# Designs tried in a protein design chat: VHH binders against Vitellogenin-6 (vit-6). Part 26

Target 1, 176 residues: Vitellogenin-6 (vit-6), of Caenorhabditis elegans (p18948r1340to1515)
Amino acid sequence: ANCVVKSTKINTFDQVAYRNQFTPCYSVLAKDCGSEKSEPRFVVLMKKINEKKEWKNVKVVYGENEIEMYKTEEGLICRVNGEEIEYQPESEIEKKQYNIIWLNKNTLKFDSDDVTVQFDGVNARIHLSALYRNQQCGLCGHYDNEKETEFYDAENQENTIPKFAKSYLYKDSKCN
Below, E stands for the ipSAE of ESMFold2; O stands for the ipSAE of ESMFold2 at other seeds; V2 stands for 0.75 times the mean of E and O plus 0.25 times the DockQ between their complexes.

## First folded at step 18 (VHH; framework vhh_8k46_1)

Design b49 (from b43 with K58R; at its last look DockQ between E and O 0.76; V2 from the best seeds 0.70)
Fold by ESMFold2 at other seeds, look of step 18:
Structure b49 (fold): chain B 176 residues (1-176), chain A 123 residues (1-123)
Amino acid sequence: as target 1 above (176 residues)
Amino acid sequence: AVQLQASGGGFVQPGGSLRLSCAASGFTFDDYAMGWFRQAPGKEREFVSAIRSSGSYRYYAKSVKGRFTISRDNSKNTVYLQMNSLRAEDTATYYCAASHYWPMREYEIYQYWGQGTQVTVSS
């Protein structure tokens, strides 16, 4: 299943839809929340670039790699570990554990065995490997085929949708 | 009171080595990722290296990859930066910082900052 993230609406991995508003602080869209690990294998983050535009900055943390995708007036930018990757029309940029694919000048795809993120500067689509059933948390839900517990917060406590969403928003950083 | 005390800076010739240490207190060290940033006179702070709480993931700026090694000892609440093959451009005040967030390369997500230690590379 897929999680579809639009500027004000999220459709989770378990097909539960709700409204969410992004801010210039990061929110966790999807994260490896496996019971055996203190450090996730992946974290997918999104924030608005500023309060005025619906342009987003997406970060994919994948092991020791950090991939940044964001929109500018001049188009979509991708950085891998702090270094900008040039647009290569409909070509793959391969790394050891993942691929970066420009689907066109306005759409990027991060692709790995664990998580796939497609991003156009505003909206994202996230796909997870079946290995993460019951091991996923974030604004995209828990990927557990249980709609009743979809909005348990980052501490696994059931809450209203606004409190659930706020639990995945960064709190103790310079943007807060 | 949270404290991050960096030490181990000094004067060294190009090609030399230094090891920085940052001793932490006042928070649960094992829950935090640790980072090193540096600031040269008249410039903004820039990312150098970071290490996740367990030590399992390490991050480096391109300019230091292969020359610097970050490590941590959670039993001593201390993070280290081994700096080899030093260059004049590595001259800066080096600051350690702590965060429980991602990503590691953005100084904005770090909650606690040390006072820094000076590294000067010249001949």
Scores: ipSAE 0.677, ipTM 0.873, lowest interface PAE 1.1, mean pLDDT 86
Fold by ESMFold2, look of step 18:
Structure b49 (fold): chain B 176 residues (1-176), chain A 123 residues (1-123)
Amino acid sequence: as target 1 above (176 residues)
Amino acid sequence: AVQLQASGGGFVQPGGSLRLSCAASGFTFDDYAMGWFRQAPGKEREFVSAIRSSGSYRYYAKSVKGRFTISRDNSKNTVYLQMNSLRAEDTATYYCAASHYWPMREYEIYQYWGQGTQVTVSS
């Protein structure tokens, strides 16, 4: 299943489309909600980083790894556990729990058996393994083939779209 | 009231070891990730290490990986930082912090902070 995240539109894993605006605070796009509450196998986060350009910062938390992808004036940057990785036109790295692939200078792909995230600095595409049916939550919906409950918030309460989206937004005064 | 009490700092020679402790109270410790940050005079606070609530996932800054080990004892509401092979650049005030957010390397996602404990590495 695929979730397509554009600056003002999200098309969920269950093909429900709605409008959303990102802020300088992280929003949860997709998260493992089927494992331990504080020990998800993955978390995909996005925030806005520029008011005049639709540039975003995407974080992928995958086990003990944190991958950051974001756009700058100089191009798309990838950091793995805080360390910048330079553009690599070919992907020839030792196979691990995940791979980082430059599709081109302006598009990165985080690839694993659980989740795949493709990002170009503005828009993201997220793919989840079928193992996460009924086990994922976030702005990308619940991946349960049920469109009626797509906008249940982080506490499983049906809400308006703004309240649904706010429930996945980080509550932190430092990012307001 | 939330309290994070860091201790175990001190003076040590290069190559030596120290173990920091951070005792927590006033929140459900088992639901929170714990982190260590440090700040040297005139510098920004920087990430050192973090550990998720069950202890299964551990995170380290590149500068300390292989030398420092984070651990936690949820029965004692305490997080630890074992610091081996200490170097002069490890000299700083070390702060413990707690968060139920991700990612672990960002100062701004941590909700509770301790007062810190001084670590000085000098011959």
Scores: ipSAE 0.682, ipTM 0.868, lowest interface PAE 1.1, mean pLDDT 85
ESMFold2 (binder alone), look of step 18: mean pLDDT 83; pTM 0.843

Design b50 (from b43 with Y107W; at its last look DockQ between E and O 0.64; V2 from the best seeds 0.00; counts 0 for: pae O 4.4 > 2)
Fold by ESMFold2, look of step 18:
Structure b50 (fold): chain B 176 residues (1-176), chain A 123 residues (1-123)
Amino acid sequence: as target 1 above (176 residues)
Amino acid sequence: AVQLQASGGGFVQPGGSLRLSCAASGFTFDDYAMGWFRQAPGKEREFVSAIRSSGSYKYYAKSVKGRFTISRDNSKNTVYLQMNSLRAEDTATYYCAASHYWPMREWEIYQYWGQGTQVTVSS
C-alpha cells in the first residue's frame, strides 16, 4: 500500500484523500503503532523547512538509525545519523536492514522490508509492508481497508479532519 | 514540577574517565527517551547520545561512539553516560534532556532539560 503526501493533499494507505497544511513542526506521516509495549520499528516524519517555502524535511527513524532528507538551494541532501551522503547515481548504500538509493540528483529512496520512503524535496510517497495492516498510524491513516475509521487520532478516537491532523503534529517543541 | 539533575562532571586528564548521572522527577520516566547534549564556548549545542524509553535503541554521535556508553535504570529514574578515553575536545557543559518525540539527534524536540554539569579535560 501507498500513501502519497503533497504539500496540501494526502492520499492515505486506504485511498482516502484530504487536505493538510504542513508547518515547521514535525508531523507523523506513518509510524509502527503495533508495538504498544516496545519502541516503534519505524517512524516517518515531515515538516516544512520554513513557513514561506514548500520545501520539506523528511526524517525516517529506523531502529538505531536516523535518515534525514531535505532540499536546499544546492539540491537534495541526505544525512545518515548526522553524516552527509554524497550523490552517487551508480551506487546504492546497502546496510544490514535498509538501502538508500539516489534515483536521480533530485529524488531519494529509503528502502527497507518494513517501509519505503521516496522523497523529492517537496512530496513523499510511502509504501508499507502488508505486515503493518492494522498496525500503522499517522497522517497516512490506519492501513486497515476501512474508510470509516481513517480519521481516528493518535489516541484512536474519531475526530474531524483538523483535530485528526493536529493530533499528529508535534507540540511543546521549540519550533513554535 | 519536572526536574532533571545532572551530576558527575569534573576535571580529568586526557585518557581519563567520568560517569555522568541524570536523576529525573515529575514525569513518567518510563515513557520518555533520554538524551545527552553538550555545549562548549563558541559552539552550538551538540548531540552526544540518546536512549529510547525501553533501552532497546541507543544513539551516539560519531565523535563519541566506542568511547561513551549510555544506559538507563528505569527503577531509579536515572540515565547515565559513561565517558571513557576522554579528550580535550570533550570539554563542555553536558546537559541531559527528555522527550517522547523523534528523532533523537535534534535538541529542539526535547521537552525537559537539566541545568548541566561541567566536564573539563586538561593536562
Scores: ipSAE 0.734, ipTM 0.886, lowest interface PAE 1.0, mean pLDDT 86
Fold by ESMFold2 at other seeds, look of step 18:
Structure b50 (fold): chain B 176 residues (1-176), chain A 123 residues (1-123)
Amino acid sequence: as target 1 above (176 residues)
Amino acid sequence: AVQLQASGGGFVQPGGSLRLSCAASGFTFDDYAMGWFRQAPGKEREFVSAIRSSGSYKYYAKSVKGRFTISRDNSKNTVYLQMNSLRAEDTATYYCAASHYWPMREWEIYQYWGQGTQVTVSS
């Protein structure tokens, strides 16, 4: 399943569309919420770089690894565990628990057996293994998010943030 | 009230060892990840190590990996940092912190902070 996250619109894994406003505080897009809730295998986070830009910072937490992708005036940056990775249009592929792939200078892909995140500095597309149906939570839903059985209403043009969506926004006065 | 009490700092020669402890109270310790950060004068707070609430995932700054070991004892509400092969560059005030958020390497997402304990590594 796919979740498409644009600057003000989210299309969930359940094909439910709603509007969301990102802030400089992290929001949880998708997280492993299975029976092992305290130690998710993955967490996908997004925040705005600052209040004025639609540029985003995406963080992928995958086990003991933390991958950060964000846009700057100089281009798209990727950091793995705090260390920047240079753009490599052609690279030697080594087998690992996950891969990071530059699709081009302006698009990065984090790829694993559990979750795939494609990011261009503004928008993200998240693909999730079918094993996580009803076991994931976040702004991307979990097949039983806003309605009992894939329901969404007649709200027009601009949708208000659902109550559950606000619960995935970090409450931290130090986030800029 | 939430309290994090860091201890175990001191003066040590290069190559020496110290063990830091951080005793926690005022919150459900088992629900929080614990982190160690350090700050030298004139520098920003920097990440050292973190451990998730169950102890299953551990995180280390590149500069300390292989030399420092984080652990926790949930029955004592305490997190530890074993610091081996200490270097002059490790001199700083070490702070413990707690978070129920991710990621672990960013100090901004930690909600509770201790007072810190001084570590000084010098010849």
Scores: ipSAE 0.728, ipTM 0.892, lowest interface PAE 0.9, mean pLDDT 83
ESMFold2 (binder alone), look of step 18: mean pLDDT 83; pTM 0.835
ESMFold2, look of step 19: ipSAE 0.000; ipTM 0.123
ESMFold2 (binder alone), look of step 19: mean pLDDT 84; pTM 0.845
ESMFold2 at other seeds, look of step 19: ipSAE 0.609; ipTM 0.846
ESMFold2, look of step 20: ipSAE 0.706; ipTM 0.882
ESMFold2 (binder alone), look of step 20: mean pLDDT 83; pTM 0.849
ESMFold2 at other seeds, look of step 20: ipSAE 0.283; ipTM 0.654

Design b51 (from b43 with S56K K58T; at its last look DockQ between E and O 0.74; V2 from the best seeds 0.71)
Fold by ESMFold2 at other seeds, look of step 20:
Structure b51 (fold): chain B 176 residues (1-176), chain A 123 residues (1-123)
Amino acid sequence: as target 1 above (176 residues)
Amino acid sequence: AVQLQASGGGFVQPGGSLRLSCAASGFTFDDYAMGWFRQAPGKEREFVSAIRSSGKYTYYAKSVKGRFTISRDNSKNTVYLQMNSLRAEDTATYYCAASHYWPMREYEIYQYWGQGTQVTVSS
C-alpha cells in the first residue's frame, strides 16, 4: 500500500484524499501500531522547515537508526544518526537492515523490509509491507476504515479531518 | 510533580570511568524514552545517548559510541550511563531528560529535564 503526501494534500493507504497543512511541528505520517507491548519498528515524521517555505524535514526512525532528509538552499541533505552523507550516484549498502538510495540529487529513498519512504524535499511517498495491514496509524490513515463512501455522502470530510490531523501533531514540544 | 534526579558525576583522570544515574518520579517511567545530553561551558547542549521505554533501542552520539553504554531498570525507575575511556572533551554538565516522542537526538522533543550532574575529566 502507498500513501502520497504533498504540501496540502494527502492520499492515504485507505485511498482517502484530504487536505492537510504542515507546520514546523512534527506530524506522524506513518507508524508501526501493531503491538501495544512493543516499541514501534518504524516511525515516519514530517514537518515544515519554517512557515514561509513548503520545504519539509522528514525523519525516519527505524530501530536504532534515525534518518533525516531535508531541503536547504544548497540542495537535499541526508543525515544518518546525525552524520551527513554525500550524494552518491551509485547506491552503497551501509547497513543490511535498510538502504539509503539517492535516486538523483533531488530525491532520496529510504528502503527497508517494513517501510519505504521516497522524498524530494517537499513531497513524500510511503510504501508499507503487507505485514502492516491493520497495524499502521498516522496521517496516512488506518487500514480498517470502512466508512469512506458513507463519510463522503453523510458527513462533511473537512469538519472531521482537522481533528484527525491534529491528533498526530506533536503537542508538547517547543516548535514554532 | 515530575522529578529527574541525575547523580554520579565527579572528577576522574583521562581514561577513567564513571557511572551516571537518573532517578525518575511523577510520571509512568515505562512509557517514556530517556536521554542524556551534555553542555560544556560556552557551548550548546548536545545529545549524548538515549534509550527507548522498553530498553530495546539505544542511540549514541558518534563521539561516545563504543565508550558509553546507556541502560535502564524500569523496576527502579532509573536510567544509567556507563562512561568508559573518558577524555578531557567529555567534561560537561550531564542532563537526563524524558520524552514519549521521536526522534531521540533532538532536545526539542524532550518534555522533562533533570538538574544535571558535573563530570570533570582532569589532567
Scores: ipSAE 0.699, ipTM 0.878, lowest interface PAE 1.0, mean pLDDT 84
Fold by ESMFold2, look of step 20:
Structure b51 (fold): chain B 176 residues (1-176), chain A 123 residues (1-123)
Amino acid sequence: as target 1 above (176 residues)
Amino acid sequence: AVQLQASGGGFVQPGGSLRLSCAASGFTFDDYAMGWFRQAPGKEREFVSAIRSSGKYTYYAKSVKGRFTISRDNSKNTVYLQMNSLRAEDTATYYCAASHYWPMREYEIYQYWGQGTQVTVSS
């Protein structure tokens, strides 16, 4: 299953499209919701870098690893646990339990058995293993083959699209 | 009212050890990740370590990995930072913080902050 996240449009895992506006506050794109809430196996987050640009910052939390991908004036940057990894053409960097792959100088891929995130600094494509059917939540929907339940909020209650999207936006942090 | 009370700071020789603790009240401790940050005079706050609510996942700044160990005791609503092989550059005020968000390395996602405890590493 694939979720396609663009600056103003999201196509969910269940092929439902809607409009969304990102802010400099994190939004949850996809999260393991089948485990304990404080112990998800992965969390995928996105925010705008600032109010002036459509460039995004993506975070992938995967176990004890935190991967950051974002665009700068100098190009696309990847940090793994705070350590910057530069573009390496024609090669693959192999890490334990996941891989970071430069598809080209402008596109990164985080790849694991659970989740794959492809990102170009503005847009993302997220793929989930079928393992997470009925076990995922976020702006990318719930991956349950049900279009009518697609917009359940973070508390798993059916809502209008604006309330659904707002429920995955960080509220109790220093950005608001 | 939420309170995070950090303690255990003091003066120590280079190479020495200290154990910091942070006692929490006013929220459901078991639902929160806990983190330690530090700030030297004139510098920005920086991430030191964090631990998820069950203790299953821990996170460390590169500068402290292998020397510091974070742990928590949910029955006592307390998080600890064992600091070994201390160096002069570890001198700072150490703050504990709590969050139910991700990721752990960013101070902006922490909702509650303690007042800090001073650690001074000097001969």
Scores: ipSAE 0.689, ipTM 0.874, lowest interface PAE 1.0, mean pLDDT 85
ESMFold2, look of step 18: ipSAE 0.676; ipTM 0.875
ESMFold2 (binder alone), look of step 18: mean pLDDT 84; pTM 0.853
ESMFold2 at other seeds, look of step 18: ipSAE 0.690; ipTM 0.870
ESMFold2 (binder alone), look of step 20: mean pLDDT 84; pTM 0.851

Design b52 (from b43 with Q111D; at its last look DockQ between E and O 0.78; V2 from the best seeds 0.00; counts 0 for: pae O 3.9 > 2)
Fold by ESMFold2 at other seeds, look of step 18:
Structure b52 (fold): chain B 176 residues (1-176), chain A 123 residues (1-123)
Amino acid sequence: as target 1 above (176 residues)
Amino acid sequence: AVQLQASGGGFVQPGGSLRLSCAASGFTFDDYAMGWFRQAPGKEREFVSAIRSSGSYKYYAKSVKGRFTISRDNSKNTVYLQMNSLRAEDTATYYCAASHYWPMREYEIYDYWGQGTQVTVSS
């Protein structure tokens, strides 16, 4: 199953579509909610980074790794644990638990057995293994074939879309 | 009143070791991820290491990976940084910090900060 973010529109894992205005603060797109509290195997985050353009920053926390992808005037940048990796045609970065692949100079793919994130600086496509049915939460929904609970927040309470979206917003000293 | 008290700094020769401790009070320690940051004169504060609330995952800056080890003892409300093979460039004030979120590398996501402890590596 796929969750697709196109500019301000989100089509969830359960094919529910809605609009979300991303901000300079991170929002949780998809998160392992089947693990014990504060121990998710993955978290996929997104924020807006430009007032006029729909440029985004995507961060994937995967185990002990932090992968960040974002658009700049110089092109698409990828950092792994704070260190930039270089675009190389036909190349990939292999790790035991995941791969990072430049599909081209404008599109990156984070690939693992649990979650796959494809990102071009504006739009994202997130794929989850079927093992995460009923075990995922975030702006991409719950992956449970149910639309009734799609807008339950991080504390599993039903909300309107604005309250639902705010519950997955991370704040820091600069953005709040 | 939240308090993070870092200790264990000092003067050490290159190649030596130090163990930093950060004792926490005023919040539920077991619910927080803990991190270490450092700042040398004229430089921005930089990420050193972090550990999730359970201790399950640990994060390191490239410059310290393999030399520094973060750990925590939730029964003592304390996080540690074991620093081995110290180099002159490790000289800095070391700060511990706590976050209710994942221990991301961004300084800004940490809720509580200690006052720091000085580490000086020289002859």
Scores: ipSAE 0.316, ipTM 0.691, lowest interface PAE 3.9, mean pLDDT 83
Fold by ESMFold2, look of step 18:
Structure b52 (fold): chain B 176 residues (1-176), chain A 123 residues (1-123)
Amino acid sequence: as target 1 above (176 residues)
Amino acid sequence: AVQLQASGGGFVQPGGSLRLSCAASGFTFDDYAMGWFRQAPGKEREFVSAIRSSGSYKYYAKSVKGRFTISRDNSKNTVYLQMNSLRAEDTATYYCAASHYWPMREYEIYDYWGQGTQVTVSS
């Protein structure tokens, strides 16, 4: 199953479409909600980084690793645990638990057995393993084949779209 | 009121060891990840280490990996930083902090901060 973010439009894992206005604060796109709530195996986060352009920052928290992808005037940047990774055509960075792949100079792919994130600086495609059926939450929905429960918030309470989206927003001092 | 009380700093020779503690109160400690940051005079605050609420995932800055060990005791509401093989570059004020978010390396996502404890490494 796939969740697709096109600028501000989100098409969830359960094929429900809506709009979310991203901010300089992180929002949770997809998260492992089938284990301890404070110890998800993965979290995929997105924030807006430019008010005039629809440029985004995507962060993948995967176990003890943090992978950050974002657009700049000079191109798409990837950082792994704070260390920048240079673009190399037809290359991949292979790790024990995941791979980082430059599909081209404008598109990165984080690939693991649990979650795959493809990102071009504006748009994202998130793929989840079938293992996460009924175990996913975030702006990408709940992966439960139920459209009527799609907007249950982070506390599993049904809400309107604005309240649903706010429940996955992470405010910090930089974006307040 | 939330309190994070850091202690265990001091003066030590290069190659020596210190153990920092941070006692927490005023919030549900078991729900929070804990982190350590440091700031040397004239420099920006930098990430040192973090530990998730259950202790299952631990994070380290590259400069301290292999020398520092983070741990927590949820029954005592306390996080620890064991600092071995200390170097002059480790001299700083060390701050503990708490966050209920998942990124650990960014200063801005931490909700609560302690007052800090001074670590000085010199001969």
Scores: ipSAE 0.437, ipTM 0.766, lowest interface PAE 2.7, mean pLDDT 84
ESMFold2 (binder alone), look of step 18: mean pLDDT 81; pTM 0.819

Design b53 (from b43 with H100Y; at its last look DockQ between E and O 0.81; V2 from the best seeds 0.66)
Fold by ESMFold2 at other seeds, look of step 18:
Structure b53 (fold): chain B 176 residues (1-176), chain A 123 residues (1-123)
Amino acid sequence: as target 1 above (176 residues)
Amino acid sequence: AVQLQASGGGFVQPGGSLRLSCAASGFTFDDYAMGWFRQAPGKEREFVSAIRSSGSYKYYAKSVKGRFTISRDNSKNTVYLQMNSLRAEDTATYYCAASYYWPMREYEIYQYWGQGTQVTVSS
């Protein structure tokens, strides 16, 4: 299934649409929620770069790797574990847990067996493996074929959309 | 009430080794990822290494990968940084920190910080 994340709209894995506003603080779009005691296999995070622009920063945490994608005046930047990588119009197939693919200068794709994230600096599209049915949580919903439970928060409590969204927002002095 | 006490710093010659430790209290250690950051005079605090709460996922800055090893002992509420093949560029105050958030490389998401321990690698 696919989750489509736009600046003010999210279409969840279960095809439920709602309005959401991003801030300069991270929100969890999707993560492995299969066990509260295990480390998630992936976490997909998004924040605005600043309050004034609709440019976003997406962070994909995948095992021991952190992939950051964000827009600048010069185009889309990708950092892998803190190191910027260059645009490469042709990608090479490599045997590893994930691939980073430039679809063009303005669109990146993080691709793995668990999660795929396509991002153009403003909007994201997230695809999950069927392995995460009933095991995913975040602003993209729960991937459970149920629209009635889509807005259960990070503690699996049914909430209004604003409370649901706030439960996935990071909290510090800059995040309120 | 929260305390992170870093220790194990000192003077060492290039190529030498040190082992830092950070003893934690005042929070549920097993629920938190632990990280090490460092700051040299006149520079910004930079990420060194981090380890998730279970110990299964470990993160390293490129400059230290292969030379430094992070580990934790949840029964002792302690995180460790084994520092091998030390270089003059590793001279800094080393700080331990705790977070239950992701990602690990951004110091802003860490909730608790220790006072640091000095590491000095002679010329």
Scores: ipSAE 0.549, ipTM 0.826, lowest interface PAE 1.7, mean pLDDT 84
Fold by ESMFold2, look of step 18:
Structure b53 (fold): chain B 176 residues (1-176), chain A 123 residues (1-123)
Amino acid sequence: as target 1 above (176 residues)
Amino acid sequence: AVQLQASGGGFVQPGGSLRLSCAASGFTFDDYAMGWFRQAPGKEREFVSAIRSSGSYKYYAKSVKGRFTISRDNSKNTVYLQMNSLRAEDTATYYCAASYYWPMREYEIYQYWGQGTQVTVSS
């Protein structure tokens, strides 16, 4: 039902736990993988802000919207399509496709019918609609009720845990 | 070798229009998202617009939304930027870029870059 992503541990949608180390390069936590020739309806990404801090940057790509959540020394920041959203106890709501909710000053929630992402600057919790059974891929596994196929890589091939995780890490960007 | 060739820049008066083109070669164009970035002298490169590989999702900077339209023709390996209602602050070198990653607004995730084309908006 839920994928729990901590700094060095991931508990997948099918309740398989493994260790993963985040870097300043994005990793794909969860992505709509239901069509090989269609753009994903959502992509959830995470990276460390730098090699020495456990603070993370989470990006949610949802259709034509890009939501960024990250921790700073001044607190948790949310940007929607490049524009910062101020903390409000009752957050701004876009009822057409998704909502962004401040649960408190230290926790943000992106909420949609497809995917929900809760983030506190360090750890994330991801919930997927049952519609995405067998249609999701990423570090959070495949959401298929089968533990034996949990570690299929980005090319949908079974691998060891290190190779599986590496396949979802960005390699060809300026973060290396 | 990968090549992105941007063209269509020039001089235009405020309120005018230009259409930029970026012809791509050396990679599988329809597997890549395409983006436009711009850089004015002394300023950082900034995001302008992007379009996913199928054309299904389009992204715009707030400063250009409603004035600029991105499109692509995968049969011609070309991405376009229609720029209407141009303003002096749109003056910059415009660069096209390609990426198979997300998100679209970050220049760091783009793997291939064009040489740029100059757009100058002045009386």
Scores: ipSAE 0.669, ipTM 0.879, lowest interface PAE 1.1, mean pLDDT 85
ESMFold2 (binder alone), look of step 18: mean pLDDT 84; pTM 0.847

